# Ledger of designs, part 14: VHH binders against Testicular acid phosphatase (ACP4)

Target 1, 367 residues: Testicular acid phosphatase (ACP4), of Homo sapiens (Human) (q9bzg2)
Amino acid sequence: LPEGPLVFVALVFRHGDRAPLASYPMDPHKEVASTLWPRGLGQLTTEGVRQQLELGRFLRSRYEAFLSPEYRREEVYIRSTDFDRTLESAQANLAGLFPEAAPGSPEARWRPIPVHTVPVAEDKLLRFPMRSCPRYHELLREATEAAEYQEALEGWTGFLSRLENFTGLSLVGEPLRRAWKVLDTLMCQQAHGLPLPAWASPDVLRTLAQISALDIGAHVGPPRAAEKAQLTGGILLNAILANFSRVQRLGLPLKMVMYSAHDSTLLALQGALGLYDGHTPPYAACLGFEFRKHLGNPAKDGGNVTVSLFYRNDSAHLPLPLSLPGCPAPCPLGRFYQLTAPARPPAHGVSCHGPYEAAIPPAPVVP
Short names: E, the ipSAE of ESMFold2; O, the ipSAE of OpenDDE; V2, 0.75 times the mean of E and O plus 0.25 times the DockQ between their complexes.

## First folded at step 4 (VHH)

Design c61 (framework vhh_h_nbbcii10_fgla; at its last look DockQ between E and O 0.58; V2 from the best seeds 0.00; counts 0 for: pae E 3.5 > 2, unsure alone 62.8 < 65)
Fold by OpenDDE, look of step 6:
Structure c61 (fold): chain B 367 residues (1-367), chain A 125 residues (1-125)
Amino acid sequence: as target 1 above (367 residues)
Amino acid sequence: QVQLVESGGGLVQPGGSLRLSCAASGFTFSSYSDYELGWFRQAPGQGLEAVAAIYSSGGSTYYADSVKGRFTISRDNSKNTLYLQMNSLRAEDTAVYYCAAGYEGDYSLSEYDYWGQGTLVTVSS
């Protein structure tokens, strides 16, 4: 398809590098955690800031012809989850995207850029999985009770037992979740040059990664992946599409919407798109939606807009072009709507089907 | 080993008040970057219901519609204790109340990591 000009962009990115979320009882670095992580556990590191600044600069380069050189509140909107590391990531990113917000700018020219957020308890757009959604948990249970999942889990019984002994952490009840948390701690430590205990061998780390992948797959993949998405990533997808639609319908000057979020946010969105690749999104990973006008006859081609997807998961390489399953790249917008409809909440809303949970309202649109 | 121990339950008349406590041991709330604390209840013959929750990040709170304006969730980090102030109690508030705690990061696989044994609240004339 002959492509016309870029007209709208939506970006979703994971925060930058962070400290471990937690420690474990036999963690050799537990007693010096405050020294190792001066801003606290789970907080953005200097490296995290650097990563996001770099991402912002990348985005500036990519959209140099599209965005104004200075921030305009009518053109760019950014929302973050209400976490320090995501808020700080957003700020660092914007510092790369808009030089006026960068450190070292002349004081007279320095302009901070607003980052919008909602309370964690109220965030139904960027925070997944949803809390207190019985239906989602039922869907998850179905996945975890499946023979394939159980067989895999059974195969790791011995491993998990050893992990308990090595870490001093009980894995009872939620072994995969807790194993993931151990992996997080180890990976963060390793990334920052800290020695790992002898038991945390490459093989152990690989196994932990496999365990995590299995669990993530249960959350975003089959069975009933589309229904799961309706309760998670599909909400965000729907919001992105709604923002574009609103901008077009009303002739708004909004050009870009940015979401500073988590690996889980990206995973959920990937699930909704059918693009989960079995890997956890790395720090500062960015999934982009680019809406372009078609140069052809809208009447003949079923619309005048296409959607292109890209995924930047490695700063050393070009972004990966993505294709929605069943649609060419770029994907005609009408086709995009059709193919993603099963993964998006219906117009009447989605119910968590719990006795104590109200229907999920439509995802908020950027004001 | 992490333990949550609820207390403060009992018999109360309609319109009365109770304050539940949940003492956490084996860990401190501040040991985690981002944690969630919550109260749940289960009435006879009914499923588990989320009553209230506090999120460490931003300090935001959640309340079920059924308890909004009547219940208040709070925490004391120095005591590592979670509280639920229940006012204007109704018969329908009768349930076993459970305290739950969990820490989450970028990827949450479940709602809560730890659960208490529960404390019974009976609202009756």
Scores: ipSAE 0.224, ipTM 0.672, lowest interface PAE 2.1, mean pLDDT 89
Fold by ESMFold2, look of step 6:
Structure c61 (fold): chain B 367 residues (1-367), chain A 125 residues (1-125)
Amino acid sequence: as target 1 above (367 residues)
Amino acid sequence: QVQLVESGGGLVQPGGSLRLSCAASGFTFSSYSDYELGWFRQAPGQGLEAVAAIYSSGGSTYYADSVKGRFTISRDNSKNTLYLQMNSLRAEDTAVYYCAAGYEGDYSLSEYDYWGQGTLVTVSS
């Protein structure tokens, strides 16, 4: 299919580099954490700001012909989860995307850009209420009770027991995300030049990564991946498609929607798309949805639309073009709708506690 | 090492009030970047229902539609205790109530880390 011009872009990205979310009891760096992480646990680092500024500059360059270098509120909508690190990441990103509006520009050209958010408890779009959703817990239990999961868990009992001795955490018979917390702490410390404990060998780190991958797979993958997605990443996917449908139907000037969020947001979205690759999205990873006119044989009101996906998970390389399973890029929008339908919430909603109707996300509007 | 212990359950008439408490030990609410605390309930022969949650970020709260306006979740960091104030109780609120705690963070698709043993609330004439 000959590709035509862009007409709409949706971007979902993970915040930048951050301090560890917690310390484990026997962490050798525990007692000096306030010195090592002066902004606090879980807070965006200077490197995190740099990563987001770089992502913004990449987006500026990528969309140079599509998006004005001047911020126009009717053309761009930015939504973040209600966390300091994601709000700050959005601001740093926007400084790269709209450099004339950035802090440090001459005052006559500096323009604050709104980043919209909602309280954490109300954020069904980017921070799904899955911990408060017993139906999701039931689906997760089915995954964790499966033979393949239990066999892997049993194979790690000895490893987890030894890790308990090194960390002071209770791990055997406990949720695997506690082991992930150890990995997260070690990786954050290593990334910032701190020596790892002697027990944290490359083999230990690889085993922790395998444990994390099993746990993520249970959350976003089989069994019943599509039903799990309806409660998670399918909500966001549905909102992305609905935003474009609304823009096209009403002739709105909106060109770009940006979502500043978390690795869990990207993982859930990848799960809904059938694109989870077994890896955690790195800091500032960005999944993009690009809607283009299909030139040549327009059906109605101009041309047909295609959807292309890209995944930027390494700033040293060009973004990876992705294809929806069963639809090599550029995927016709109608086919994209059909293939993603099982993972998106049905019109009558999906119940966490009984029947409910799925909420339509706030339309990005310029008042 | 972490324990959650509920108390304050019992028998109450319709329209009455109860306050549930959940004392945490081995875990200090303020020791982590982010955390989520919640109340669940299970009536006989029913699945678990999320009742309320409170988040460390901004004190954000969640309530199930069935309890909104009647129940209030709160915490006291100095006592390391979570509360559920239940007003205007109805027979349908009869259940075993569980408190739960989890660490909120990037990898937040996981379930709660810790659960209490439960406390029975019975609402009957």
Scores: ipSAE 0.362, ipTM 0.694, lowest interface PAE 3.5, mean pLDDT 84
Fold by ESMFold2-Fast, scan of step 4:
Structure c61 (fold): chain B 367 residues (1-367), chain A 125 residues (1-125)
Amino acid sequence: as target 1 above (367 residues)
Amino acid sequence: QVQLVESGGGLVQPGGSLRLSCAASGFTFSSYSDYELGWFRQAPGQGLEAVAAIYSSGGSTYYADSVKGRFTISRDNSKNTLYLQMNSLRAEDTAVYYCAAGYEGDYSLSEYDYWGQGTLVTVSS
């Protein structure tokens, strides 16, 4: 059955390539860190700018027939977390999406494009207040105390002890979570052509990737994946659906909403959709929501909209079309709402600080 | 090798003030590109509660509703030290106060990476 014209797009993308967040004590490259990372740790690199510019050019090509060639305030809204790398990523992306607005355009006056943000402490949409949410920590504890998590952790006891020795880092407390920081540093160094230390073999990197996948699974997956999503990625999913609803209900000219964020933002959103694939989103990874009117149904055209998802995680390949579990693409909007409802916050909201006995069924009322 | 050491706790009367300090070693605040520094507390017989946090980005701050307007979080990069100024103290503020540091981006948002040993604050007349 034929798909209709595109009416609204929401895009969530990860920032581009950055410097490592930290060095570890035994890092052989730590003495040249200031030369290697002149903008500072965690800061967007020139490669990161290039990746985002390329993503912007990809989006321009993809939406050539839908989006105006020139930036129009009423058509596009861009929102970023309040981090230098995400703000800079958004600007580089926009230079690719709207090349006429870029500085130094030969035939056009430079027109800056606004990128909106909120203070990190107030960002409940893209950052999720997980550290100050006791209910979320209880759900995480339940996941880490589960047999499968504990058995894996026990199996890696020797590996983690060796990792502490080689890096000089203490992994006590949250060993799997802290181990990903080592992986992040090693992968950043490898991506920039630096030799890895002899202990960082392909087998070691594979084990670190498995450790990362297990810990990420605890954050966004079972047990109680839907309840975790209500406190995290479900908030963003709900906002995307609410934005579309408002655009359609009020007949707004808004065509595209862009969110510049982190791998954790994409992971939480994938968790809410039931689409986490066991891999960390690479730099400039982009998850897209495309809303289309359904063709060939005149009686339902005004309310018969479909949602399609794509995931672009490799610039050398075409984007991966994704399907919501239980709804093959293109998914009717009504069915999309029904299937995602458990992962979205309920109308009365969810409480990070409220009573946790609501997680158990109420006692039977027997007079 | 990252270590956080709290100081400044003690006994104070209701309505009084205390300033807690957290000295960091093994990293510098300026070299920690994406970081969150915070204070948590644990009252007798209760769970851990977030009190205040300060973010590297723009110096934005968070305060729990119970302490808003009474407590002020600040940092001194030259001394590599985090502070919590506690004013108008109440009996309910009696707790062990913990300094914590962590990265404030990417997937490691649910836990702080480094914790101090805690400092006891007792508000009693």
Scores: ipSAE 0.491, ipTM 0.774, lowest interface PAE 2.9, mean pLDDT 84
ESMFold2 (binder alone), look of step 6: mean pLDDT 78; pTM 0.799

Design c62 (framework vhh_8h63_2)
Fold by ESMFold2-Fast, scan of step 4:
Structure c62 (fold): chain B 367 residues (1-367), chain A 120 residues (1-120)
Amino acid sequence: as target 1 above (367 residues)
Amino acid sequence: ELQLVESGGGLVQAGGSLTVSCAASGRTFSDYEMGWSRQAPGKERELVAGIYSGGSTYYADTVKGRFTISRDNAKNTLYLQMNSLKPEDTAMYYCAAGYEGDYSLEYDYWGQGTQVTVSG
């Protein structure tokens, strides 16, 4: 039960359904890929548009009492990574969140809503820029040299050799990462009703899912999960908390910040929160931060505000309420700050990223 | 599908300069993050320079200030200008392309490499 009224919401969601990112050499659909995916690899599909529109409608229902029925620039800020699929996902989501016309309106009016982005190379907030971060590569290497990772890799030697033979793909270098890309292609093809090759049995798909989970765990989990988070998801977490602090301190009318991003964005953020569940976020998965006014006398480590988390990873079910480890709901904002501090970058910045991004506009000047 | 072919390697004296190039085939070269990696005998492959689709660059500390990566999207060509070459720069140099996906770390496409040997 919330202790008082909602005052601010931050939403981070994955883009909708897309075409595969790549094919593999022995892919039976490789020669007809341009026919199957006329918009191109990695591009948002009609199903992806539908999923985002549905998410937008869910958010409209959830925040009906909080958010104005019409878009207001001073109430909502939308930020996306600079990818066609994330920008289009944001627009489809907004179409569900802010319908064109109310029932009975004599004239339906389309209202363009701005979606802000930055170049991928400069997107330290929502994109996982690991290739340009030598320190992150050192942390990942430490994880891959760990006994657990090496023992699992040795156990999959036979499986990975068979995968190379069936796909024609070399797994040299980062075998688990390359195996994940095969899984991505197979899951995209299956989701679109395409027959999978005979070797891609349910057992093979389960093993690829286990490989994917281990690979993701190496990127966002132990060892040194907090330091990894300081370079990735902790930056976004810090921005969300800083956005709320600014809104509260300056009395801004901003009610909602929406981030349209990737599974890697959600995984990094889950890692920073200690909430990675071993699963890749599905299309249109949404992680929400809800800030509510605290009623009564706050505890020593509390404030006037509490933070609640939810994770919507299945449109057929209610969103999952999540709790920060060590802070049962309702979590006082002060305690939330304290517990997440190790995963957030320090004020002076981080070793492989420049200055922190200013992500929200000031309130508009009114008469 | 993207294919990469490196050229321009050779023997050069310490303190000298050399430019290696990578010719890419395909309509989507401009959409890829490109990079140069090198591997010396008995050592692991190391990333030495990268360039994003938008033109922003990054460099390994070992080559920073000496090497310059650039791309020409109209010619589908990637370049690595190497100055002040040292014997320890001797390696097979590989061109790489990363298709920007949801969970990006490793490069997706690699060339066959071009040998650079620096005499000392």
Scores: ipSAE 0.125, ipTM 0.567, lowest interface PAE 6.3, mean pLDDT 84

Design c63 (framework vhh_8h63_2; at its last look DockQ between E and O 0.48; V2 from the best seeds 0.00; counts 0 for: pae E 5.4 > 2)
Fold by ESMFold2-Fast, scan of step 4:
Structure c63 (fold): chain B 367 residues (1-367), chain A 122 residues (1-122)
Amino acid sequence: as target 1 above (367 residues)
Amino acid sequence: ELQLVESGGGLVQAGGSLTVSCAASGRTFSDYEMGWSRQAPGKERELVAGIYSGGSTYYADTVKGRFTISRDNAKNTLYLQMNSLKPEDTAMYYCAAGSYEGDYSLSEYDYWGQGTQVTVSG
């Protein structure tokens, strides 16, 4: 019945606040972009560092009884995509999670914590080859051909035409996806206190958010959400489950795996879990998988480990507990594994992806 | 800004081979993920081959084993070698480039060429 102690945690979080990825032709801030964003477009801001440090402090508090106060390489593995913003986000997070290991330690014993990455072009775990995968494009097209998507696109024809006129940005090809880029730029500017152009009213921002939600739903939701997940978020979900299985089977001391990634990583993972909420994950949003020993009768309960999920998308509020559809918390691991099976790729791989291997913990020091 | 120009299209007999090329200008395309899409008469546009930065390649089932995508970063050129061509391969072929700078827009190519027509008779 009662939940027991934590045995393993997997965390997937989005990088912190960044500069806009791009400017649009009619952007009133285009001429002064280098002054506004001295580190460059897409780069992590001071606010982004603060958000990640705060997330790290939250994780330290949450796992104080579980995780050693000092960083131990055999207990924690950190993996990032190969982007400056995600690597820097991981470092800022770790400064909050392991304050004794941070620069400026009272003992003058600062120890760097390794963050592992792979070239972005080879990162099939956290950056899915959606763009270059023909099968994924077929599945995405099926979603865009649905009556609901087409009716909405038709209804937004006037709005999109006006948006193209005001921004000078061509929306030809993938209009809803290109409109998201405008929303990203406007939201970044607003977050940094920059005045928005008069045409970017609250109604315009709300419509852009609705457009983004519909297009994201096409990427990670129905139809054929499970098959989309097998090519995307199911890969990461499978790796998380496989990491725990290996830790438990081999009795490894690994307690926590942390993934520093992107909104697309979290969206695809939410899709694989059937938990997409209609919103883009905010900066420093964190999805957690908590594995606990079950203290009930193992023979009658069908297992002795449960999985709990949480989503932290607002630092001012407590994390949202999430439940896998069909398995109320605490969800037995066996049932969690069974319910997610359609969304996880088979061991031999699927279209665009070969056989998958889970992230491995660092090798122990051999005397 | 990146500009893409396709070439090498034409008329070819069924069972024949043809190579289409895409020349990139304005910036080295080694920074971009590349792809080839086609649109046949009366059909929707489809991605037939993609090449991930770092050289990993992906193919639509319709062309797998017959088409080979490759890139020459020194020449800023993308290629699609098409073998054992079928009348069903008749289409306008488009070159595409995508930047890794995007977060959410991972499924979209940012730049497109004007296309080159491939006609297979037989």
Scores: ipSAE 0.672, ipTM 0.876, lowest interface PAE 1.4, mean pLDDT 86
Fold by ESMFold2, look of step 5:
Structure c63 (fold): chain B 367 residues (1-367), chain A 122 residues (1-122)
Amino acid sequence: as target 1 above (367 residues)
Amino acid sequence: ELQLVESGGGLVQAGGSLTVSCAASGRTFSDYEMGWSRQAPGKERELVAGIYSGGSTYYADTVKGRFTISRDNAKNTLYLQMNSLKPEDTAMYYCAAGSYEGDYSLSEYDYWGQGTQVTVSG
C-alpha cells in the first residue's frame, strides 16, 4: 500500500547525557564531584545539551515538509517529566527543532516554547508507578520467584559480596538495582574521560551489564509481559493512540506530541510493543510513531491510516525502522490496535489495588 | 549519603497494634519518596506501603485498611502504624528511600535501613 502524507507524529525520547545519579562510598572521584559535575549529580551535562540539540536538528530535517518552520502552539505539544534533566533536554531539543525560536541565534527572533509537566507523584503517563502499584509487584514477584532468576542470583552471590567490598555500598534490599547504580556511575565517569578503579575490569563491567539485563527482563518481559505492560508502557501507548484519535475526530491542527522522559519510559514502551532490543536506550534515544494517510485508498474510504515506527539510538547512523511483530511497516492502524490490545489497559480499566474496582479514567490525552 | 534507622519492632499478639519508625539522616528527608518493605524468612522481600514527598500514599493489598504510613518531614521520620496484626505479618520490616532516578530500572529505592523485627504470635 503506497505511503501518503504524514498526519500525526508522536515522539518519546530519553534525556541527554547526565552526571552520575549517585556516588558510592569508595568512589575515587567523589571528593571532586563538584568540579566534575558543576550542576550536580543527576543533572544534564554540556554533552547532554549537545545531544539534544543534535536530536532536535535531526527532527527538523526529518519533518521539514510536515511541520511549520516556526513553532506554532496549535501544531506541537511538548510534555516532560518533572526533572531538571528532562525539562532542559526538551528545551535543548526544541532549540534544534525550531532554530528561529532559539535564544542567541543571530538569524532568529526570540520565541519562548512551553514545556508542560506534572508533579512527579502524579505522573502515571511517563513515570510508571512501579513501586506504588501493588498489582504490578504481584506480577513482578512471579518473575523474581522463577527458578532461572533465583539461579542467576545464587551464581552472583560471590560477585555481589566483592562488589560491596570494593564500593563500600550495602546491597541490602534491591541488590540488582544497586549493582546497576554502580555500573551507571562507572559508565558516566568513563564517558567523561575518568579512569576506572582497577577492580572495574572488563569482566566486572560485563557482569554488571548481565545483572542489569536480568532486572530489565523481569520488569518488561515474560512471564505475563502483557499484563505488566497494561500498568506501565501500555498506558503511554494508549495515550498516543488516543491523542491521534482525538485529533482526527475533532479536526485538530495538532501535528506532533513530544515526550521528554527516561530510559525506563522507553523500555516500558518497547516492552508494550514487543520491540525491546536487549539494550538500554542510550542518551537522547528517540522512539517515533508516524501516522500517515495511505494513498492507495479510494477517496470514499477516507479514514485509512498506517503507523510506522522508527528508533534513533545512534546519531552516527540512520534511524532504525521498526515493525510491530505481526505487522510489517506500514502497519494499518486497525491492525496496530488489534496487535497492541493485550498490552494496553482494557476498556474497564486496570486497578493497582485489590477489591477497589471503580473505573479508572483514561490516561491523560493532550490536544 | 542518606542513612535510615528503623525502630519500634517487637513481639505482639495477633489482633494487636504496633508502630515502627524510621529515622533519616544525612540529607533533606522531604525530597524523597519513602517506603516500607518486609521480608519473612525464606521469602522474597515485598512492598508494604509507600508515601511520596507530597503525601500521597499506597499500600499492598495484604495490609490495606490495617496499616497506615505517614511522615513527619520536620523530624525526618517515617512511621508505619500496624493494626489488627496477623501471624503472617511476621517479618523484618525495612525502611527505604528513593529519588525519582530509575533511568533504566523500574525499581527506584536507593537507600535501605537494616530493618526491625516484627513478630506476631497467636
Scores: ipSAE 0.092, ipTM 0.552, lowest interface PAE 5.4, mean pLDDT 83
Fold by OpenDDE, look of step 5:
Structure c63 (fold): chain B 367 residues (1-367), chain A 122 residues (1-122)
Amino acid sequence: as target 1 above (367 residues)
Amino acid sequence: ELQLVESGGGLVQAGGSLTVSCAASGRTFSDYEMGWSRQAPGKERELVAGIYSGGSTYYADTVKGRFTISRDNAKNTLYLQMNSLKPEDTAMYYCAAGSYEGDYSLSEYDYWGQGTQVTVSG
């Protein structure tokens, strides 16, 4: 079917390049971290800003015929997690998408664009995993207790021990989480041209990445991937679909919703879509939903709306067209709803509480 | 960096009660979600109880109805009250804390204590 006109777009993107979240005891760069990362650990770098500006420019080009040249509050809505790096990423992105949003630009009169946010603790849309959901913990436990997961973990016992020795970091309690933090630090350093310790060989980095992938799989993959999605990425997916539905039903002028978020947000959404490919989303990665209307008899074709997905994970290449498993690209909206229903929260809502809601007992009297 | 120190472990007879505590230092205690895990000899570490943002609690099936997790933010202390203890509850009990840093988290908790030994006799 010939592609009809674009009528609505939802975008979810990871923030740009950032400083490491943490260091480790034997980190050769630990003492000069303030110099290396002048904005602080976990903060967006100059490179991160550049990446997001570029993404915004890409989006401007992609939607030149669709969006007004100037920002219109009725046409575009932007939401970010309440982190400096995601808020700044949103601003940088918008500066690319709307040149008037770039302060000091000689080409346009500066007009700031609002970025909406909610407190971190209240953000149930863009933050994953939801640590406050007991049911999710149960699902994760099931995944981590699975034979495949345990076997993999056992296979890395020696590796993790060596990692402790190399880093000076104790991995007791949550070895995979702490190993991931080490990987994050090393990857950030490498990305910025800093020398890595000799022990941080390509093989070590590969192993660390495999460990990371195992845990990501536990969060977004089997067992009970759909149920996990209902508590995470499916919520966001449902919101995107609901926004489109609302816009269409009410004839609202809203054309685009943008979400500035994290790798975990994209991973959760990929999980909900069945599109997790085993890789962590890179900085400024963008997953897009494009809704199009088709000219035809709605009665014959089961609806006049299709959904197309794209994933831009490399600025040097064209976005990857994605297909929902079991649906052609573009995917008829009705079919899209059907196929994603198991991963989306039911209409009555998903309970995070198991059958046993224990009342918070009073604090025990410490003798 | 958040430091966690467990205390209160010991020997207790089956059917008895024990409360273990975890003192947190280094950061704002109230900003963390807290939990207790345990590891018995020859077994994997398992989450026993958790207290999350908003006050929600989690308990493993094996301890439901017997254990109670609580926190005192004013004292920067986490508690686990254990009632009706069984020999199967014998384990090293670890205090855990987690914060959401915005990026992907592989596990529920970021910080762990050294543990306190709980032994339940016959």
Scores: ipSAE 0.023, ipTM 0.364, lowest interface PAE 5.3, mean pLDDT 89
ESMFold2 (binder alone), look of step 5: mean pLDDT 80; pTM 0.805

